# VH-VL binders against c7peq0, part 37

Target 1, 252 residues: c7peq0
Amino acid sequence: MHNKIYNSFIDRKAKGIKSFAVLIDPDKVNPADIADLAAKCTAAKVDYIFLGGSLVITNHLDECVQQFKTLCDIPVVLFPGSPSQVSRYADALLYLSVISGRNPELLIGQHVLSAPAVKKSGLEVISTGYVLIDGGAPTTVSYISNTTPIPSDKDDIAMCTAMAGEMLGMKVVFMDAGSGARKPITESMISRVASQVSAPIIVGGGIRDAEKAYLNCKAGADIIVVGNAIEKETSLIKEMADAVHAAAPVLK
Short names: E, the ipSAE of ESMFold2; O, the ipSAE of OpenDDE; V2, 0.75 times the mean of E and O plus 0.25 times the DockQ between their complexes.

## First folded at step 9 (VH-VL; framework fv_inotuzumab)

Design e2 (at its last look DockQ between E and O 0.01; V2 from the best seeds 0.00; counts 0 for: pae O 9.8 > 2, placed apart)
Fold by OpenDDE, look of step 9:
Structure e2 (fold): chain C 252 residues (1-252), chain A 120 residues (1-120), chain B 112 residues (1-112)
Amino acid sequence: as target 1 above (252 residues)
Amino acid sequence: EVQLVQSGAEVKKPGASVKVSCKASGYTFTSYYIHWVRQAPGQGLEWIGYINPSGGRTTYRRKFQGRVTMTADTSTSTVYMELSSLRSEDTAVYYCARDRYDWSGYFDYWGQGTLVTVSS
Amino acid sequence: DVQVTQSPSSLSASVGDRVTITCRSSQSLLHSSGKTYLSWYLHKPGKAPQLLIYEVSNRFSGVPDRFSGSGSGTDFTLTISSLQPEDFATYYCQQYTNFPLTFGQGTKVEIK
């Protein structure tokens, strides 16, 4: 049970299956929204619900998780802006270390502080190398963390960063252009990373249409995460999910 | 109208290098990957590799690793394929081709081809 | 690598004829997603190849209805329902389910 979600990542990757995750900010949804989203995600065969926000303004995390768990059978994975944002009701927690930056607090400092609570929660903890890529717009993460993202055209830096994360024992690589990114991560960068990393690769930020989602998958992304685009237009859930599920990987 | 226009035929000796150009027009140059494919006389088509004109990242078929170099010049919307240590087996028509999407694996537009002859 | 073999290597036909070209791959081109990635191209000497079909059966924009693709797994077919004068050319199939990308050896359609 402690590795159920991670094992699903590994299993799906091994089979060449691409996964679609809908990112939901608990602070931006109400119960009615959750009901609608749960229904749409179920209908679209969304693979994961990622819950998390850069800032926790209100404490609706538990409620949000519980509602999704009640309304659908889609695994709920916490994608927190801070390691302290946990709910024991979720299926797993991506324990994010920002390895693209050089802020020790985001590498391990905050993790030390949150570790007891995370342990107590009983959640499956998935060590995740978080790689922030320049999306052409300032992100909340960049601002709060005071970290500099990897330039969008520096494929090798992203690759080396991801490699280092994996070699350090991180089980998942999360490449993120950030919320509201103007420029999604390029397929070349994804491909470069995928060529050197065996760990599941999650890609998010700035994905606005099914075509981009599809291309990211073919480039080597294992899981596509979309938030903002879905918030603006929930009808995109089905279209994007279908595209992701139809994608063929480039790298074996 | 999308067009890929390649450089003219080349004749080279074994051991030499050849550089073929592919000038793109009619679309946003940096938005599409360019692939290279060759066809030896009487043989099928053989995929060589591709380049992302945005950033210049390349991926080559293993067979050509170490001998092929693809580059892109955004100022002229031109992609280049250089093949070194030429041998007789490299005699072929070389094609550049645009990926149907940003990166999909099949090609919606092709260049007219460039014959490269390697002979002593 | 996935080998792709076409049959026949050449054929003679007349205008108006129904023409069928087959393509066989060394392994299934069915992806785990359920999609099969095979394309067909038309190539005339001295000209740029042209895309006809992608994903087994989808016609590229501007391609006449007389061209159709079918098949699954390892066996695929390009059909020209009524051969036109401009259709005399060499045809190639190409798989892109797996890298490296690979092509058939070609089928030359000649005038009878």
Scores: ipSAE 0.015, ipTM 0.560, lowest interface PAE 9.8, mean pLDDT 92
Fold by ESMFold2, look of step 9:
Structure e2 (fold): chain C 252 residues (1-252), chain A 120 residues (1-120), chain B 112 residues (1-112)
Amino acid sequence: as target 1 above (252 residues)
Amino acid sequence: EVQLVQSGAEVKKPGASVKVSCKASGYTFTSYYIHWVRQAPGQGLEWIGYINPSGGRTTYRRKFQGRVTMTADTSTSTVYMELSSLRSEDTAVYYCARDRYDWSGYFDYWGQGTLVTVSS
Amino acid sequence: DVQVTQSPSSLSASVGDRVTITCRSSQSLLHSSGKTYLSWYLHKPGKAPQLLIYEVSNRFSGVPDRFSGSGSGTDFTLTISSLQPEDFATYYCQQYTNFPLTFGQGTKVEIK
């Protein structure tokens, strides 16, 4: 099956159905944590599991994928700290280009190195324009990427960056404030980007409560991804999933 | 010569726990996963889960989650599987089996098996 | 879970016979990489199981060439071209395209 996960993004966007993704960092979880997370995500009807992080230093990604695939039926989408992190058991890979920055290694350089492994894995590859937005403090992503995030009040720069990415062939736009961000991406910026981009829009970073998740959906985000707040308090999974799902139209 | 040598047969009462050992030799212990598979009388093979001896991370089949614990001791090149809250249907021969990560999911070498009998 | 079903459950054969065992999965074992992940094992009571075939058709090191595997999608076969005295055993197929890993129920090959 080709394009199964990308088609789910497109089909849900066409129906106005918003999706909730839980981002899990392989370096921060153990087998008991994963079992608990899988149960909670299943009960809350989480739409996707995103596995990865900005700093994957222990390199246990594949084993985490295998455990989630053993424990639940939720699609597992790789969100790696670098393009070379793959698992043949995952459902898809967000093949991220940091289009908000001017670091050639994160634009295309690492992809050249990882392409043979990615091809050999057989994974569905989803071309993703990664747009890093200033979250109010340096993040692991901003430091490791050696890139300057787009300022949080520069809606037109974010919009033009996303438009250019889509025109260059990116299938998905991922707007991210970074793990541990002080503040999430503004609804104004999300709305500005959504007004000019047809591709599915993933929004993440600094989302700490269900109300913000809901409002981001109403502003035009198609997929809300939360990692840090859930690492601190897994009881938030159901509350946030419910809020995201409630943003969908009752009548399509 | 790759060898996996398991501990001897055990008889247990319902509600008890059993700990089966699997000692590896003839290869780099931390480079290969160890899986556990069981065979109840008159039945086929049933996969239980695995452990990565490098760091001790595990994956368990859903039906065993909460009752099984796998550990590895790199100093003795030995993997252990502990199954708790034993029931009569846990009577089986338990096998350890080696899996190379890049060939993940099939087993090139197996232990001789350990019979665990659960009876009142 | 992906179920894997073997047939026959048992058979009787003589030395020199050609033996064919089938394995059917509840869904395609074709991975998006183009590979199919199915293995075969030989097991004699009181002994450790032995790997024969991986990835449908690849013989494991030291396995005699009388053993061959074939198939695609949901249907697979193990063939023993000329049965030898040491081949009387129970044979299992196993899929590893999907977790959890699952085995067929076994096929016992006995002396006629």
Scores: ipSAE 0.284, ipTM 0.724, lowest interface PAE 5.4, mean pLDDT 88
ESMFold2 (binder alone), look of step 9: mean pLDDT 92; pTM 0.934

Design e3 (at its last look DockQ between E and O 0.01; V2 from the best seeds 0.00; counts 0 for: pae E 13.1 > 2, placed apart)
Fold by OpenDDE, look of step 9:
Structure e3 (fold): chain C 252 residues (1-252), chain A 121 residues (1-121), chain B 112 residues (1-112)
Amino acid sequence: as target 1 above (252 residues)
Amino acid sequence: EVQLVQSGAEVKKPGASVKVSCKASGYTFTSYYIHWVRQAPGQGLEWIGYINPSYGRTTYRRKFQGRVTMTADTSTSTVYMELSSLRSEDTAVYYCARDYGWDSSGYFDYWGQGTLVTVSS
Amino acid sequence: DVQVTQSPSSLSASVGDRVTITCRSSQSLLHSSGKTYLSWYLHKPGKAPQLLIYEVSNRFSGVPDRFSGSGSGTDFTLTISSLQPEDFATYYCQQYTNFPLTFGQGTKVEIK
C-alpha cells in the first residue's frame, strides 16, 4: 500500500501507541552481524528499522535493505542523509527537508535533483520536516550543510519550526539531536512541539538508556530512534523497546 | 476460502498453562495480524492481544501482560496463544481472529471456531 | 479504556420485524484520520462470530442488505430491516479507534 508506513504512524499515534525504531547505518554495520541484529530486533518487537547514513560511501544500501527484508518483516524505512540515498527495496522513505536551517539546498535543492529517481523507485515517500537540535556535538548534517542547529533551550523556536513544517505539508516531524549527541532533546522541547503539532513526532539523538526513551515518549514523542547506543550494546534494544512500548496508555 | 481452525477444548487446573493453536489457510499468512478474543460464560467478548505473524511482534492487553504469550509459525501458518498461571476466571471460549493490517487494524473479518478452556480444581 | 454499551441487552422479535440495536461509546470514536472505527458482529452459540459491519456503515462481503449500520461520534445503530430466521443471535458492537479494543456487552435477539 502506498501509504502503509505513514498510515501506521498516524494510526499508532492516534491510539497513543509509542514506537521504537532502530537506526542502522549501512556503511557501518557489518553484514555478518545483520542476522543477529535482525533477530534481536524481532525479539524486542522493534517497530521500525531506520536505515540511513549521513554519507553513503559504499553502495551497501540495497544489500542492507534486502538482507533485513529477508531476515525479518519489520518495516524498513530509509532515513537518508541525502535525498538521493534510496533503495526500491525499502518500505518507505523519509523525504527530509532540513527546516531548522536556512540552506535552500537542504530545503528543496537536493530534492529536485533526486525527485526523478525517488519517483521511479516506487517507494512510499513521507515528507518529513527535519529539525536539527543542538546536541552538544557537531553533526554530519550540520557540518555538511553548514546549518546551525536550534539551540537546545529554545523550545519556542523548535515549536514554531515544527509548526511551520506541518503547515507547509510535512507529514512527519523529525527532531534530531544528531548522531553522537551529548545532549538529547529535552522533554520540555518535545512537549512544547507536541502541543502544537498533530503530525507524528520522531525523536532521535543522544538517547542512551531506556529511561530517557520512556520520558521522551511521555513528553510527546511518537517514535524513538536509537542508533549509537545499540551499536555499542545490542542488549539495549530490548530494554529500550520495552520502555517505549510501556509508555503507551495502559491497555486494560 | 479463508479459514481459521483452532485446537480442541482444554481442561486445566489453577496455576497451569494452556496453549491454544490457530491454523490459518486460504490467504497469505504473513499478511494479516491475528488477534485473540475470549468470552467467559455469560459474559461479553474481551480482547486479549494480537500478533504480527510476519516477525512475531505482539501487543497484549495490560491485563494479560506477563501471562500471555503469542507466537507464530510461518512454516505451518499457525498462531499460538499461551496463557499461564491459569485461574478460574480464565475459563472461557478463546477465539483467534484475522485483522487487516497496519493501516486498518482493529476489526476482525474472519474468526476461528473457538476453543473452550476450562480451569477448575 | 473506551466503554461500549449496547441497548437493549436482549429483545424478542418475530420474523419480518424491524430490529434496531444501539451502541454507545464513552468517548467519540472519530479517529484523527477522519474515520470512525466501529464494527458489528453476529454470534451464534458454538459458532465463530461473523463480521457484519465495519467503519460504522460498511457491510462486509456477503452480508445481506437487510443489515445496515449508522451513527457517529458516540452513538451507533445496527438495523435489521426484516428479521430472518437465521438472524436470531447475539450481536456485538466493537470499537477499534482506540486501544484496548473493546466490545459491547451484546444484544441477544430471540424469537418472540
Scores: ipSAE 0.005, ipTM 0.493, lowest interface PAE 12.5, mean pLDDT 90
Fold by ESMFold2, look of step 9:
Structure e3 (fold): chain C 252 residues (1-252), chain A 121 residues (1-121), chain B 112 residues (1-112)
Amino acid sequence: as target 1 above (252 residues)
Amino acid sequence: EVQLVQSGAEVKKPGASVKVSCKASGYTFTSYYIHWVRQAPGQGLEWIGYINPSYGRTTYRRKFQGRVTMTADTSTSTVYMELSSLRSEDTAVYYCARDYGWDSSGYFDYWGQGTLVTVSS
Amino acid sequence: DVQVTQSPSSLSASVGDRVTITCRSSQSLLHSSGKTYLSWYLHKPGKAPQLLIYEVSNRFSGVPDRFSGSGSGTDFTLTISSLQPEDFATYYCQQYTNFPLTFGQGTKVEIK
């Protein structure tokens, strides 16, 4: 059981296969709707379920994880609002450090406090460099993190931030415009980061249609994460998954 | 010494609600989850759900969803479980039990003494 | 829901006897962490349940050496190596690999 989820990230990247992840907020999802959501994700061949958000105040996290795991075979990966918010019933944890910011509590401070509990959970822990990019409006993430996002036109700053994170030992780079972003991360910025980083690249925030998901993959994103658009309209799951999967290279 | 002390026995009519308290002492209240487990007469143990008293997060077994509410009062180190729309089948001894909060270990090292709830016409 | 079934439902034994209680789950309790989450409790009438064993084989603090747990996958055993008068009780296994948490139906141990 070593690094099963992380190995799937790097194996798929090595093969040029792009992945689609649906982000579900346990605080917002109606438990009665989970069966339908799981069925739609299964039918669309969604690669990962990401559970979490910026604010996980009250919710049935353990029940939510277990419902998805009993209703489908899609891996469930935690995307917690803080490192202390875990469920051992999930498949893996994205252990996020907000490397785009200068808040020491979000860089390592909370991790020091939560590390014993994370270790006791037995979860696969995936060190993740979280890079917040300006999405054109204040986001829950920018407020909670007390960080200034990297400006959307500063490709070199995003590139150097991701590069430094990888050199410091981050296994995955997560570029995020934030929930509620008015604009997604540019293909130019994704390409610049991808040119200098070997780690799998997750891109999320403000992605509203299949064309943008596809273009992000062609720019070098390995995993596309969509939450808000799917939350509004679950019929988009298949269209977006198809677009992401179509970005895979054609075998010669 | 870790202790969980529950409120006294209750007799209720069908359709009413009951609220059972569980006062914790001898440990850091917000560092542990509190679960509720019941035992109907002549039956085994049945898990109901839990609360994380630090954040108020709850998880309920589906059978009880919509009828059970768990709350925590950190100022008194007390957890409450309220069960509504009572039926005769809800007659049971209700226990609170402690679980290590950070890993949600799922086993219960300390239990309350139990509270008998009787539902009769 | 993962079902756990105990055997036997009851037994009578004398002080000093070796007692074995089995617990079988409807699916493997091996978690992706490599750990197996199965616990055992002792419950006397009018008393709170008491934890005996967690993670299949780890004795809880203060539990006498005569109690031991073993097993893997779907099959688990609680053993009392030399039954004592205070061991009269009902014993429950409980799985916590999968949500919801579920208990076996209980095994009543009666001292002759």
Scores: ipSAE 0.000, ipTM 0.523, lowest interface PAE 13.1, mean pLDDT 86
ESMFold2 (binder alone), look of step 9: mean pLDDT 92; pTM 0.936

Design e4 (at its last look DockQ between E and O 0.38; V2 from the best seeds 0.00; counts 0 for: pae E 14.5 > 2)
Fold by OpenDDE, look of step 9:
Structure e4 (fold): chain C 252 residues (1-252), chain A 121 residues (1-121), chain B 112 residues (1-112)
Amino acid sequence: as target 1 above (252 residues)
Amino acid sequence: EVQLVQSGAEVKKPGASVKVSCKASGYTFTSYYIHWVRQAPGQGLEWIGYINPSGGRTTYRRKFQGRVTMTADTSTSTVYMELSSLRSEDTAVYYCARDYGWDSSGYFDYWGQGTLVTVSS
Amino acid sequence: DVQVTQSPSSLSASVGDRVTITCRSSQSLLHSSGKTYLYWYLHKPGKAPQLLIYEVSNRFSGVPDRFSGSGSGTDFTLTISSLQPEDFATYYCQQYTNFPLTFGQGTKVEIK
């Protein structure tokens, strides 16, 4: 039960099913927004709601999680900018270690501080190797952490980083071009990583249309995460979800 | 002493709106969520939603989404619940209740006295 | 939504009787934290509901020891060891493990 979300990742991957996740910043949504989003996500058969932001300036995470849990049956997965951003009401937490950088605080320092609270929450914790890829724009994470992303054309570095993360016991690899990325992660990089990593691969950042989402899936991404694009145009949710779901045959 | 005091009974026509108040006292107003629960005649308790007085964020049951609005006035330590497009089935006693908090058992330890809202033609 | 069903819907009893009310949920109320967020309330007409039991078996402050709660997973029980005159009321179980929050339909304890 405490591995329900992770098991869903593994099961879907094993079946060749591609998943679509909508990323929502708790600080940027109001109750009306959440209601609309929940309805659209449900209609589009969105697989996961990812909640999180690089910066949490307000403490509204619980309310946001609770709203989504009230309004839809889509699993809510925390994707926090800090390991301390947790809510008991969520279905799981991606416990992110920034393995693309060399900042010890983002590798384990902040985790040590947040560990008691995370443990106390009882939340499913999914150890996640976070791989920051250069998306052509500075990210909040890179700015705050002073972490240099992996260059977008360095497929081998990304591959080796992901491999290392997996071998260190991280259960999921999250490749992220960051919020507001101008350049999404290339299919070549995704394919390179996917060829060497068995863990579920989450890809996000700079995905702006259904075609890109589809191609990323075909390249080897297991879960596509989209935030900014749908914030601007919520009609893209269904289009992207359909594309992702069509990327591989569903084994029944 | 912790107290939640609600506004008086209301009689409304179908299609109208009603706004019930819940004045809190005896504790730090912004430290506890306030829930609303109603009971229709001969029926059980039904959860409507809640508001965090700190910041005013709300969570509504799906059934009431789009029809209910909860607000908080920190200056008067008062929470409001407004229900619009009233129907006969909205006839009920409405209660506000303080949530002790999820990390602290999350139970409703104090309740208002209830407000009867009657919707009739 | 998590459905919570009480049994019986009503019962008649006399002062001094042992009363047992059951509450069944459509799914386990065990939270990942290890806690089970099931509560019992007493409600009298014209009055505010009152908390009796929190987290299955803990008596709220001021609640007489004749009230007790038990259960796990999906099956819960409220027991009144010796019914008192002031105990004639409707009792509700409530779950806080899942949103939306839901109550049982209530059990009315009437005087025989």
Scores: ipSAE 0.104, ipTM 0.693, lowest interface PAE 2.5, mean pLDDT 92
Fold by ESMFold2, look of step 9:
Structure e4 (fold): chain C 252 residues (1-252), chain A 121 residues (1-121), chain B 112 residues (1-112)
Amino acid sequence: as target 1 above (252 residues)
Amino acid sequence: EVQLVQSGAEVKKPGASVKVSCKASGYTFTSYYIHWVRQAPGQGLEWIGYINPSGGRTTYRRKFQGRVTMTADTSTSTVYMELSSLRSEDTAVYYCARDYGWDSSGYFDYWGQGTLVTVSS
Amino acid sequence: DVQVTQSPSSLSASVGDRVTITCRSSQSLLHSSGKTYLYWYLHKPGKAPQLLIYEVSNRFSGVPDRFSGSGSGTDFTLTISSLQPEDFATYYCQQYTNFPLTFGQGTKVEIK
């Protein structure tokens, strides 16, 4: 079956079912903690595990993917920070283009260099329009790359960016305030994007509690991704998953 | 040149643990995965799992999950496999083997001599 | 788990005989990269296993040319074109196209 993970995104969106993804950085996770983390995600009915972050050696990524695949049935989706973050054992790859910026390397340049390896991996490749929103502080990537995030109050810029990305062939829109963001993306911005985009919408960055996760879903997010808050407090996994799932219609 | 030298044979009672060592020499220890494979009497080869000595990350076959622990000591170029809650069916020769590739390619160019572990009541 | 099953479980042969051993997997071992991760090993009692063939058909360094591998998809064969005295051993196929790594049950080649 082609496009198994992408089809799950669109099928769940069509049913109004919201999804919760836990983002794990292979460089930050302690191997001894992976079994406990997998068990907590399973018990909470987490829908996806996103793996990615800073540059990693390819063999470490493979190990991390294989551990999660051994310990649970939750799909593992790569969220790459670099061309070397490819593992043939994952279920899918979010192939990110930073469409909110004007840096040609982040738009297409890195993709040209990585495409042969990505094709060789055999992974399901999900074209993803990555929309960076100002989270209240400069991120490392925004400063070093000179990529300016979309201002947090410019809903129409975010909407037009996502709309253009979808028209150009992006299958998924990822709105991200960035790791360590001081403030999450506003519900107003999410709602404005959702009103004009049919593609599944992933929202992340700065989400610290279950209420914000719930409100983002009500605003139109399809998939909520959380990393930093869970790194600090893994007991939040259940609370956030419950809130995200409660934003869907009650099934009889 | 490349050598994998394992610890000696062991006799254990059911319910005990055993820790088998595998000392590597003749190559860059942290650049290659080490797998563990066993053979029970009259049986074929059975894969247990592997460790990446760079950082100590491990992957285990599901049937051994919760009973096996692999560790690496880069200062001595030695990997260890510990199997707990031993049963009589764990009686086997245990081998360490070096993965040929840098990315767990899954074929083994050099093997240890094997360590017989006998579990008897 | 992907099962790989060898045939026969044992055989008797004389020096000079042509020997074939088959390995069948429960699903295709063709990876999307175009590679097939199937391997053959030789194992004598009291010795460590030795790699013979990697990726279906490639002889490992130092392996005599009387050993050859072939096959694709689900069906694979190891052939010894002219059996020598040192070839009496147990032979294993092994796959790692799919996690977890699995071995065949082995084929014992004995002196007739």
Scores: ipSAE 0.000, ipTM 0.478, lowest interface PAE 14.5, mean pLDDT 86
ESMFold2 (binder alone), look of step 9: mean pLDDT 92; pTM 0.931

